# Ledger of designs, part 3: VH-VL binders against C2 domain-containing protein 3 (C2CD3)

Target 1, 169 residues: C2 domain-containing protein 3 (C2CD3), of Homo sapiens (Human) (q4ac94r1171to1339)
Amino acid sequence: SSGLLDVGLRYRRSPRTAEGVLAARTVSISVQIIRACGLQAAAKALAEREPALQFSATVGVNASVTTHLSFLPQGEQRRTHPVACSFCPEFSHHVEFTCNLVTQHCSGEACFLAELLEFAEVIFAVYHENTKSASDIISIESCKEYLLGVVKVPTKELLIKRSGITGWY

## First folded at step 1 (VH-VL)

Design a13 (from a07 with heavy chain G98E G99Y E100S Y101G S102Y Y103D G104L F105G W106E D107Y; framework fv_levilimab)
Fold by ESMFold2-Fast, scan of step 1:
Structure a13 (fold): chain C 169 residues (1-169), chain A 122 residues (1-122), chain B 111 residues (1-111)
Amino acid sequence: as target 1 above (169 residues)
Amino acid sequence: QVQLVQSGGGLVQPGGSLRLSCAASGFTVSDNYMSWVRQAPGKGLEWVSGIYSGGDTHYGDSVKGRFTISRDNAKNTVYLQLNSLRAEDTAMYYCAREYSGYDLGEYYFDYWGQGTLVTVSS
Amino acid sequence: DIQLTQSPSSVSVSVGERVTIDCKSSQSVLYSNKNYLNWYQQKPGQAPQLLIYWASTRESGVPDRFSGSGSGTDFTLTISSLQAEDAAVYYCQQYDSYPYTFGQGTKLEIK
């Protein structure tokens, strides 16, 4: 459910003059994933569909979260380190997305970042990294993962809240 | 040196229009959030409008739909178009540059124009 | 919108005395342990100038007799040992969200 993640989002102008940098046309969108809670129900439902996961669901999940800005390419996606054996993992994860103030649509039309943010979302996908399908979790990308839930946070409020967006989603 | 020089203003009847100008020197207006702040005679400060480096605009509720902030990058000038003026719009109008602390989110007005008086009276 | 209310509207004190000016916000301006609240000083015939940001951080060059305190919705500007040049109107301002808003101002007169 949307009450699974404690997150924070903030819109900041990149430094322009602190180091002699002039006329930078970029901003930073910071994303903080503090913790997840209430994963027991999702884990139980997953274990019922995937028999190999039944024992994992009784002791917690190996949770990781991906962050995707809906207007950026999939390759700009970020992921937390996995937190083992917990239904309320603490991530204390922070990432920055550098975004151009002006970009182009595929049609060649100029588009301001504010226009994108008015209709965009930050998409968080919560996964269980299955230890039963691999003896070692070496890389998040190479490990077998199972979706526990998706949280979407609209970015429109970043246009009116300089301090940002925080809370459970 | 950073300087903001304002022009425009004057006496206008209710329902009239005026365009205020704020010419900047010593920096580029398109690199900063620029604002208009007004002050009615003997009263406090009221934030009116702002424009981001990327062109995004914001307005106070009392002026939405009547005032338009814009800029001309070639002239390094910020404008405030005042339409459908009312007696309560009578004020000294200041343009101001916003300092932006990029790492920790400190934002404040560091340079102000001299002000332009707008009087709306019949 | 966030509304800021200052008290008192005016105050008159002697050189060397302490003054406190309060600013109350209609909703919290606290985010990630920082209060998005500024204090400005406007002397007669001059544009406003920044004194304090983040509710309690003094701007460079501002005398240490000026201090800010408070968190969330209740803020105070304190001027210890007043000097004659401190006669001015003081404004709090929030930058937590648009539209930006100012308090109505507090006029400080020196006897």
Scores: ipSAE 0.007, ipTM 0.547, lowest interface PAE 10.0, mean pLDDT 81

Design b07 (framework fv_libivirumab)
Fold by ESMFold2-Fast, scan of step 1:
Structure b07 (fold): chain C 169 residues (1-169), chain A 123 residues (1-123), chain B 112 residues (1-112)
Amino acid sequence: as target 1 above (169 residues)
Amino acid sequence: QVQLVESGGGVVRPGRSLRLSCAASGFTFSSYAINWVRQAPGKGLEWVAIIWYDGSNKYYRDSVKGRFTISRDDSKNTLYLQMNSLRTEDTAVYYCAKDIEYSSSWFDYMDVWGLGTTVTVSS
Amino acid sequence: DIVMTQSPLSLSVTPGEPASISCRSSQSLLYSNGYNYLDWYLQKPGHSPQLLIYLGSNRASGVPDRFSGSGSGTEYTLKISRVEAEDVGVYYCMQGLEFPLTFGQGTKLEIK
């Protein structure tokens, strides 16, 4: 097994203004989620946790992935569109997080982004989305999410690997 | 007319300190990352350190970590390398080298190099 | 650290003849964006290094067409189709993929 999730991470500076009047104070953290594979084991474990769910080898799961930077508020997390009926979904998903070079830690103290990245992580949570139809006329039945797995990628290597981090995790 | 000029080299004994300067002209200094690269007599090029365009990120070769400090003063268009606890193996010509500005892959290559300043550490 | 190994360490060429220098990296320099993070620098006697080729095969401004870079992954080559007297110096490959940046040991080109 080569890991659950094929991802790419890059630490890029924001463009400077053409005038040179205002210095750019932000960096983009680029996150690419290419695909997930080998979700059969996770689906089996999920079915054992949630007996009402049943998966067959021919159907797969409805997978989606959330991306959360450990030093940013949870409200700033992002999510892929779900890929239906697959144990090896291909997301081809790309998002960017704009981060201040100097920011406040959760405790309220100012901190340089490089100091945060030394100990931070990008957290990918892979979900199965069990969707149900609902209308205004009848009871609302929301989409329910079931956790399939979590992948954590340390961000310290973004400071060292100029071209970023890529591979299976 | 893009130019980098190093200064501050000299002859010192082991354990002493030197501060190197690199004066930039002909480009927007505050927009570029700058490297220090050294070359021992008769030897090849050895990367030493980099400072990001706004000073927020700094990286060092392991052998100089804790001894060398890279810094910049954009108001003076000048880069510095503070070298403490110098060793004989730090003897080299020190070059500053400008990184190309690249919005998606900031540090691809070094397009402009200074003339170099000589540091000799001898007992 | 990524180790860069050049061969040969020295090369003597008659003016007008071709020259070829190889560079090997301890791991692939081909990134997922399709670029090879390998650069070539030339240091002429008594001068500072100067950029020759970047990202595997791109000539820097002012570099003559007789210089070309090729290769991918772990194997790279710098070729000079017709060596001229002003090409004398030491050629270095450098990986730009990750810190610390690392150079090959250098190849000295001389005229015989």
Scores: ipSAE 0.005, ipTM 0.525, lowest interface PAE 10.8, mean pLDDT 80

Design b08 (framework fv_libivirumab)
Fold by ESMFold2-Fast, scan of step 1:
Structure b08 (fold): chain C 169 residues (1-169), chain A 125 residues (1-125), chain B 112 residues (1-112)
Amino acid sequence: as target 1 above (169 residues)
Amino acid sequence: QVQLVESGGGVVRPGRSLRLSCAASGFTFSSYAINWVRQAPGKGLEWVAIIWYDGSNKYYRDSVKGRFTISRDDSKNTLYLQMNSLRTEDTAVYYCARDRPEYSYGDYYYGMDVWGLGTTVTVSS
Amino acid sequence: DIVMTQSPLSLSVTPGEPASISCRSSQSLLYSNGYNYLDWYLQKPGHSPQLLIYLGSNRASGVPDRFSGSGSGTEYTLKISRVEAEDVGVYYCMQGLEFPLTFGQGTKLEIK
C-alpha cells in the first residue's frame, strides 16, 4: 500500500564473459519490475481527464511500464509488454543496462559512472494503452498511450547498499 | 592507515613450492581487486595475477598459468599466491597492489594506488 | 600481449630543469568510452612503486602539479616541469586495457 510499483535494482560487477580488462571494468545495472498495483485511483483520475476512457472496476487497464536511466540516451529506454485488463498487473520484467565503470560523458568528456549515479535516477513511466476510443481517428490510425503515473528511484543507494534497492515505489 | 604487507618469501630449489601472503589493513579488503606484481633483480616490473574483489574472477600471466594460484580469505583480510613448480625465472621481489574498489563502495579507478613493501623469492640450485 | 616501449631508458637532469619520458604501445589504448588506459608509476630507490598518473592524464592523490601526463592512442608522454631531487627513480608506464597488464621497460631518472 505504500507505492504503485514493486521494483528491484541491483548492480552486478561479475560479467558473464571472462575477457580481459573489459570484464574487470564493467557492471550491469539490473532492473526488475515485478508488478504494479492499486491502479484504480490512477485510472479514475485518467478517466476524469479523458472522459472518453471509461474503466470498469471489474476490467482494469492495459498497463505497460517504460524504464529510463536518467544518464543514458532515450534509445536505451526499455518497455514491458502490456498486461491487459488489470489494476494489479504482474510484469515479471527483467532488464540489464550494461555500463562501463569509466564510460559515460558528462559535458564533453568521459566521467566515472559513480559520479553519474550520485545524482541520477531510474524513471518508471506507467501507461495505459488504449486501442479503442470514442474518437475513430485514435482507434484507426494508432494506439494511443495515456500516462497513469511516474515513479522515480534514486540510484545513489547502489553505491552504498550491497543488497540493492527493493520495494514499492 | 591503508597498507598491504607481504610475507612468505624465501630461498628454494627449482621445482619446489612457496605460498606468499599479503595482509591488508586500514580499508575494506573485501571491496577491492588485488594484483600480484613482481620484479626480478635489476629488472623492470612484471604483472603476475589479479583476483576480483569477490573472488569470482582471476587472471594470470601466461608463464605462470597452471603453476600459480591466486586466492583470498576476506575473513582474514589476506591475499595469497600459491607458487608451485618454481623456476629460476620466478626469482623476484613480489608485491601485492590494490586495484579498483567494488562498485557499491565507490567507482574510482586510480590504477594500482596502494602497494606493499614486497617479499623476496629466490629460486636457485 | 600489448607491448609497451619507453624512451629514453635513462636520462640525467640538472635540478630545476624539465624532463620528458615517452611511452608507446603496440596497439591503441584509447577505448570506446574515450579513456586512454595508460598509467604511470614511479619507483624510488629502495621503495615500492607508487602511482603517479592514471587514465593517461589524471594525477593520483598527493602527486605534485609539476607532474603531467598527456597523449592518446599509441603515444604517451610524462612530463616533469621542474625536476627535484626527490624525483629520482625509475618511471614505468603500464597499459590497463587488456590482460595481461604490461609495463614498459622503465626509464631511470638521475640528477646530474
Scores: ipSAE 0.000, ipTM 0.486, lowest interface PAE 13.4, mean pLDDT 79

Design b09 (from b07 with heavy chain K98R D99E I100L E101Y Y102D S103I S104L S105T W106G F107Y D108E Y109G; framework fv_libivirumab)
Fold by ESMFold2-Fast, scan of step 1:
Structure b09 (fold): chain C 169 residues (1-169), chain A 123 residues (1-123), chain B 112 residues (1-112)
Amino acid sequence: as target 1 above (169 residues)
Amino acid sequence: QVQLVESGGGVVRPGRSLRLSCAASGFTFSSYAINWVRQAPGKGLEWVAIIWYDGSNKYYRDSVKGRFTISRDDSKNTLYLQMNSLRTEDTAVYYCARELYDILTGYEGMDVWGLGTTVTVSS
Amino acid sequence: DIVMTQSPLSLSVTPGEPASISCRSSQSLLYSNGYNYLDWYLQKPGHSPQLLIYLGSNRASGVPDRFSGSGSGTEYTLKISRVEAEDVGVYYCMQGLEFPLTFGQGTKLEIK
């Protein structure tokens, strides 16, 4: 595998048992984030690009992933629960984004979600998080968050594959 | 600019068939769900059927299920209503009406209506 | 099916006076997204229906500000602050929440 994240995407229409006009007009975009690998290599690459940046291994070392549906007007996003940083941290994250069949792109024109998905991508931002105690007197903590990588998954095939899109990216 | 025009109405005997058309112009027809709504002489409005923008979902009032079929041909910007086994109670002016959508609400009323086409089922 | 009931079924108004039409649904039209799926339509004599109000209280494009919609759940009202001759016609409420879509019986507004 040559990717940083093992992910899955599915596009589902409202169920056959949809009761109302609105239920029938919504779809869900299912996002699974299974695991990440190569975080040590990604961190090294980032440190080489930004030599002043350092990562701590002693206090609260975690990894998390933020999913962005950048093609939606509000830029809908969800973040995984932080997981201890290891060789291949497993997130076992599953989230549903409920979307209307008709949405609005950046030009302000109404358009169908299917049209947006043909040219869009889901963005996964992978972060390394360190939590440090700043002061014991006031119980102040500082949390440092570092972007390890960005994974982009094109959504074009999401409309044509019943099983969805899966694999390393 | 934005317009819907119905055609295909006429006078038929019970048990016969008619096919109505609704021609759209001035907007992107393929982006809208469109309804058929009818009105019997001197009576109120009665919803008949809807077809989704992509043709994937269709819904009908119970009294026309199995007899009426809604369809669309986006290459011709035209909506159809195939009416089989017509009954005297189907006598009405038939309107097509497009639905407005919004990302937050999913539905914002029927903003454009055609002029209507008259169907008379007489014995 | 959701049943829509209008009252009155007819009213006569002197030009410049207000008019009020009520609409009751057999079930709540308030959806979980916070919107009320109730429309108001006007059919002028010899014309097709036209949208006046959508989602309970929003005026459709080109509709004068003397028209207003209010209400939530099962009770809705359409108000015309000053009736004009061009307002003559039949007013219908409609629920857009569930299939089949259903209209009220209609309220005929006439000018004295």
Scores: ipSAE 0.005, ipTM 0.504, lowest interface PAE 12.5, mean pLDDT 78

Design b10 (from b07 with heavy chain K98R I100F E101G Y102T S103T S104V S105T W106E F107Y D108Y; framework fv_libivirumab)
Fold by ESMFold2-Fast, scan of step 1:
Order: structure tokens, then sequence, then C-alpha cells
Structure b10 (fold): chain C 169 residues (1-169), chain A 123 residues (1-123), chain B 112 residues (1-112)
């Protein structure tokens, strides 16, 4: 029950490919979101603020997860597809972030990715989406997002563990 | 049947500019990334730059970054290398070379090379 | 940059004898897709480079089977089982894993 998300993070150097390569020397930061569990408490708290969601607190939430690397712009954020009506949704989601080994994010001078990763985080935000697919039998006026939780995973260990970072957070 | 032919080389003084061309024939030019590789007299091969098949990505060796610009005109099946602020160290035979990849945009190796065009930057 | 180091720098071989050229990379060229991003090129005197071996061990189209490439990670070898007169030239290894693409310094093969 500790932690909301079962995730995996790996750091690896990528070959030069048209689809993933941004500049001369690049690495791939691989992010897996396997599942979330224990969303009952968050759903109950959500239902206290929004009575219309009381049913979701009983039967399950429509969960999606965003992934944000703290040293990249917000526009580089990725999102899973929502998993309907579950307190333990399985996402089996895999994304890669292609990053240059040398960037200029440090005071206008060259900054190595390794220096950024020493102090950076992968930020996961877990949302409930109060909108179902076209198969809905209930009328829904708008797509609303409700934050269920935030998980932050430090990236420092990616530099020293070849196997990466895996576990519940 | 596939062929690449370079042109535009010559003798220039330091600080001047040259534009190299590479004319492609016998294959679908727009489907391939193309490299520029140079070789100084009596020296080994040195990679210079690449341009993706669709022109979306370009990469350069550090010593030419900001001075050289790679571009392509797929309607003319031609690759270009605009060389500005030339230095004596840029003296070399310049080859263009096709980067063989998959249809899924991965690139691996250089399977077709041109004959080369000579650039001499001297006093 | 990935540094490519070839050995020997020069070889003199009697026709029909085998030849072997080594190439070492400063970091592994084995990618997660299982490929080794190392290629071998031959430049005959007065000619453009030509591809011999790609992705570690694959012979390019038209290359005789007496040429073979082997190795993985950081150590690679090009072998010629029976050297012929037309094999004279400079052999280069190249890493294709990361930009900038880098070549070894070259190995000159001569006939005795």
Amino acid sequence: as target 1 above (169 residues)
Amino acid sequence: QVQLVESGGGVVRPGRSLRLSCAASGFTFSSYAINWVRQAPGKGLEWVAIIWYDGSNKYYRDSVKGRFTISRDDSKNTLYLQMNSLRTEDTAVYYCARDFGTTVTEYYYMDVWGLGTTVTVSS
Amino acid sequence: DIVMTQSPLSLSVTPGEPASISCRSSQSLLYSNGYNYLDWYLQKPGHSPQLLIYLGSNRASGVPDRFSGSGSGTEYTLKISRVEAEDVGVYYCMQGLEFPLTFGQGTKLEIK
C-alpha cells in the first residue's frame, strides 16, 4: 500500500535515428508506468469536494497519469490513456524522452545532462477524468480533470544504476 | 545504378565562402538521409554533417557548427553544403554519402559515396 | 565524442595470406535493439570510400565472402581470409551510434 505508482526508469544512450534524435549526442530516458493502486483514499477525498463524484469513490476512478521531467518544458509532458472505473488501473505505458547530453539550461552556458539529473525529478500526476467514451449512457457536459496525487522520483540514481529505478512511489 | 556526384569545390582564401552541391540519381533521393564526409590531404576520413530525409533534422561536427549549413532540394535531387568563414583546416576532398536506413526512419551506415570535390583554403 | 582506434596502422601481406585489422571504441557500440553500430569501409588509392561491412558483421552487396566482420561492444575485427591484389587500400572503421560520427585513423594494406 505504500506509494501510488509502480514505475520503471532507465537511462540509456540512443543511436542516431530520425524519430528520436534531437542533436549530436543523445540519451534516452525511458519511463514505464506499470500500474497505480490504492486510489480508494484519494477518490474518497475527491468525492468530499465534489458530491457528483460520490459514485466514483465507491466503484472506481477513471485514472490517467502525466509524466513530466523537471528540466524539460511543460510542453514535453506525456500522458497515459485513461483506465476506466478502477482503484488499481494497469497502464502498461511506455514513453521515451530523447535528451541531449549537453544543453544550455544552466545560466546560458553549456550544462551536462548528468549535472541536471543530479538535481532533477520525474513528476507523475495522477488524475481522475470525469468523462467517459462515446459508450456513455449518462450525459456529460464537460471533460474535467481532478488531481488524485503527485509522485516525484529523483533521477540521481539513473546515473549510477545500469538496471535503472523500479518500484512503488 | 545509384550515383552521387559532388561539385562546387575550388581554391579560396581564408575567410571566404564556397557552396558545394551533390547531385543524386538512380534512387528516390527524398527517402534518404545524406552525409557530408571530408578527407584532408594524406589524412583519414572525417564526418562533417548529415541532413534527414525530410530536412527536419541536421547535425554538424563542432568545428564547423555555425560556419557550415547543410540543406537539400528534393525537387532537384540535390544536396548542398554552404561553407562560410573557411579556414585552412577545412582543406579537404568533400564526399557526399547516402545513409542507408529502414523505411521506419532508422539510419545505420553509408552505402553509396560520391566521387568527391576538392576544397583548398590557402594563404 | 566516441574515439575509434585501429590497429595496426599498416599491414604488408603476401597475396593469398590472411589479414586482420582491429578496431576499438571508447564506449560500447551495442544498442538496445541488439545491433552493433560499427561499419568497415575500404578506400582504394585514388578512389572514394566504399562500404564493406555494416552493423558489425553484415557484408555489403557485392562484397566477397573472404571479408568478414566480428566483435561486439567495444572490440571489433575485420578479417580477409585470402588477400588479393585488388584489396590494397586504406581500411576505416566507423561508429554509427552517436553524433558526431567518428572514423578510426585508418589501416593501410599493401601487397609484399
Scores: ipSAE 0.000, ipTM 0.465, lowest interface PAE 17.3, mean pLDDT 79

Design b11 (framework fv_libivirumab)
Fold by ESMFold2-Fast, scan of step 1:
Structure b11 (fold): chain C 169 residues (1-169), chain A 124 residues (1-124), chain B 112 residues (1-112)
Amino acid sequence: as target 1 above (169 residues)
Amino acid sequence: QVQLVESGGGVVRPGRSLRLSCAASGFTFSSYAINWVRQAPGKGLEWVAIIWYDGSNKYYRDSVKGRFTISRDDSKNTLYLQMNSLRTEDTAVYYCAKGSEDIVATYYYGMDVWGLGTTVTVSS
Amino acid sequence: DIVMTQSPLSLSVTPGEPASISCRSSQSLLYSNGYNYLDWYLQKPGHSPQLLIYLGSNRASGVPDRFSGSGSGTEYTLKISRVEAEDVGVYYCMQGLEFPLTFGQGTKLEIK
């Protein structure tokens, strides 16, 4: 993990889950990705692995961040808009994950969301999105992404701190 | 009454474009991920695309990437599928289908509400 | 892509007889959270698909008790304890674990 991500996590009930009989049993896990900073080291390491890639103080990287809750499948990942040409991109990204207070395991067991959060993580993967030219982002063209780093934030503190988790990771 | 109603289908030649619409009523549209699923004549179901409830994620099957664009207008309770560079293999009935809220609160399994479908025919 | 394979592809059943449909995935659909990301859908002739079972074994709202889903990992089964005339149609399994979402080929259930 070489990424310094300024993130915030909160655990609360969400109006968006107030449908049907289960409304009172749902909560929202709110994730903010404010900014990343100090991506020079990650870019240098990436350039050593991928010599064709060039990063300089004047260019930076095209950074995007995926957010993944460890107890949800990869398909529930969220991704920020990429921020071009920066080693300190500002995302100002906010997403919510709607979760039930009670989850079900396997074929008939039940587990409270709090029990999952005890051992879960929010996983942030920071990528460089390489494009051939600025025009490539206008068209729906294939671009290749390269992993810069991974930041993991445990959700255990979310169970005991109502103000949430905030800071650089 | 919870329902989805598709429109915008028709008959076009290869290389042309169509825009499908899916109008939602009877539920809080902005709270759910919505899928497009298609079915070619006499064939099985084939997933096409999804858009998250907040628009933050969109996914497509490989054969439509770069040609199809999914979008939503929550103020109008409407989902769209812009289909460009249509091919004969895109001929199908197109359904929109709502993701389900359940125990783990993911929105792309348990498609619990489906529209009646709109027919797209691509032929020369 | 995760490949979903159904067996049999067609089935004829006498009313009141049980029916069983199998679905195999090319990789495990059991996620680390303990859920099996497999759904079952029914498409009656001339109708849109409808959800029967989600997350392996949970019946959707309004689905009769005669329908049940079981299995874990790569092998799943949909059972109908007593087939009724209304159960005629094509049954599809679908994996919801990874994109793209993928359906099985479908199993056509007919009354003898």
Scores: ipSAE 0.006, ipTM 0.573, lowest interface PAE 9.7, mean pLDDT 80

Design b12 (framework fv_libivirumab)
Fold by ESMFold2-Fast, scan of step 1:
Structure b12 (fold): chain C 169 residues (1-169), chain A 124 residues (1-124), chain B 112 residues (1-112)
Amino acid sequence: as target 1 above (169 residues)
Amino acid sequence: QVQLVESGGGVVRPGRSLRLSCAASGFTFSSYAINWVRQAPGKGLEWVAIIWYDGSNKYYRDSVKGRFTISRDDSKNTLYLQMNSLRTEDTAVYYCARDEGIAVAGTFYGMDVWGLGTTVTVSS
Amino acid sequence: DIVMTQSPLSLSVTPGEPASISCRSSQSLLYSNGYNYLDWYLQKPGHSPQLLIYLGSNRASGVPDRFSGSGSGTEYTLKISRVEAEDVGVYYCMQGLEFPLTFGQGTKLEIK
């Protein structure tokens, strides 16, 4: 639901010199992940969905967040460090995505970044990282991540707001 | 429909000043970077200056730096070139030209709309 | 500054014949985004310049398909497949990769 994740997004073209502007036929999309809160419901739902996963939904989750720009390949995802045993983890995480001002559609047509941002999203996936090891088991359960929730933030407003986009989503 | 019209040219002596104007119509002026390009009699095209869509960035050819100032007044859909300390070498037809690129994305290509030019003659 | 050099400086063509104009840059105009920051402009006698080709090979709106641009890096070519009387004028290449923006010296196309 809305209100799960406190984020900030900014569209930046930082260089102000001739050399910097010419080198910056790219632009930076800055993503801040400040914190998540209210993970109790998601943790309880996860425990019900995955009955074989033994953890206490009343203690907290080991949360990490992946950031994905919808127009970039999955391999360009970024991930936070996990924050242990908290329903309101603070990440204080910052990443920059360097994007070309002119890109190609999958159809091969040229497409401007501004046009892509009109229809694009920043996708945040919040995971519980299972640190619990099972005795005598060398299995995926020891290393598995479990999805708690997905937050999608439209990038359309980045074209309008110079201060960027900030708030709970 | 889409149009740029220059004005303010004239005949002046070296060391004097002129202010050129470029009036835009038929498009959202505030969304485009605009160039000044000049052409001396019988010579080729020479880029002079550019101003960004929001007026925040300005670039000049070296020979006019410190003498020329590009500016815009989006409330009047008008671009300006303030030319100080004019030299005989500044004698040319001055054109304003719109960049085709996306203003918010900062693309630098395609001067797709040009004015008819205004003539500046610097002679003693 | 990037220096743009055109050849030939002048050519005369019989109507219906092809024409080819070359443009060489002192530095590569191929940027890391895969595009060549080279434009072609035509200035007809007594007229303002007009855009023909942008980003190396893209025809501007309203430009006949007789015009094509090709090349990459430091070598570019403008081709007119079948020259018409209305094509007379001076052709300029221009680089948009770095400031100052620079034009070639121009190529004058005349009809025989």
Scores: ipSAE 0.000, ipTM 0.477, lowest interface PAE 13.1, mean pLDDT 79

Design b13 (framework fv_libivirumab)
Fold by ESMFold2-Fast, scan of step 1:
Structure b13 (fold): chain C 169 residues (1-169), chain A 128 residues (1-128), chain B 112 residues (1-112)
Amino acid sequence: as target 1 above (169 residues)
Amino acid sequence: QVQLVESGGGVVRPGRSLRLSCAASGFTFSSYAINWVRQAPGKGLEWVAIIWYDGSNKYYRDSVKGRFTISRDDSKNTLYLQMNSLRTEDTAVYYCARAPDYYDSSGYSDYYYGMDVWGLGTTVTVSS
Amino acid sequence: DIVMTQSPLSLSVTPGEPASISCRSSQSLLYSNGYNYLDWYLQKPGHSPQLLIYLGSNRASGVPDRFSGSGSGTEYTLKISRVEAEDVGVYYCMQGLEFPLTFGQGTKLEIK
């Protein structure tokens, strides 16, 4: 088994109405994050720089994953709920990004979504978060995140394969 | 009635260009992806290209990439195939064929399969 | 590319007898939604192709019930329970799972 994340990506269009008319000029990019595995190595490497993480490197991390489409603003990224104390967390997370079929290029001119998908990617960032209990609220001012890894999945095959993109990355 | 009619075929020499048209009637043309499929004399069917319902995406078979350009004008309910640098192996009857949109009740687009309405075909002959 | 192989390439049938045409794909056409992305087309002499069967086993509108499609994954069959004179033509299978869309070589059905 190689790769950190078991993911699925699908390109979806709005269904046709009874009259045979397409309702919208938007599509959905469906993202599934099934699970992560093999987080021990990343946790141990991180604990070497952050001694406070030694316990998590031994027993398990509190993992969450952010999903970012490279052609959308950072503010549109999504995040899974954290899964406590595991090196093989199961997220069973599903999210959809609604995208316009026509959008602005960086040069200010319009371009089609299909053109962007040829060079775009889905960026998954896996984080460890400190968990807090009610009794620790007074002691802990805020939760801190630690980056465990980054997974990038190209989107060019989303328009070619009806099955989408599925597997470990 | 739902109908597609091709035109623009003819006899040309290798290296020349032709522009094929496919006129649609009887349905909402702008809601459908349309294919070009060709058939060489005495041979089988060969898929050439597709254009999505909104023109945002186009796919071509490898042998015509860079030479053929598919396009559509929804205001005229017409599909086009611009064929440049024609070769003798491009000799065929060219059909346009409508891709059905939605057979999956779960909301997934099925625009990539099935060809439920076909045109009458237009003949392209490339001879040296 | 997905390669589609049909057999036989031709068959001659007495009217009223059954006919069977096979189609094999180089990889599975079964999608995660449970559908098989294989269509069957008929091209009658001098006519454009017409859709007979879509998604493996569904008859297209106006197609007689003597036509049936079956199979899954990489092996598919088109059956005609009682061949009639109007069934003469070339039958093609096509995979719609991924681009490029690919057709089988065709099977010519003739009346004896």
Scores: ipSAE 0.012, ipTM 0.542, lowest interface PAE 8.2, mean pLDDT 81

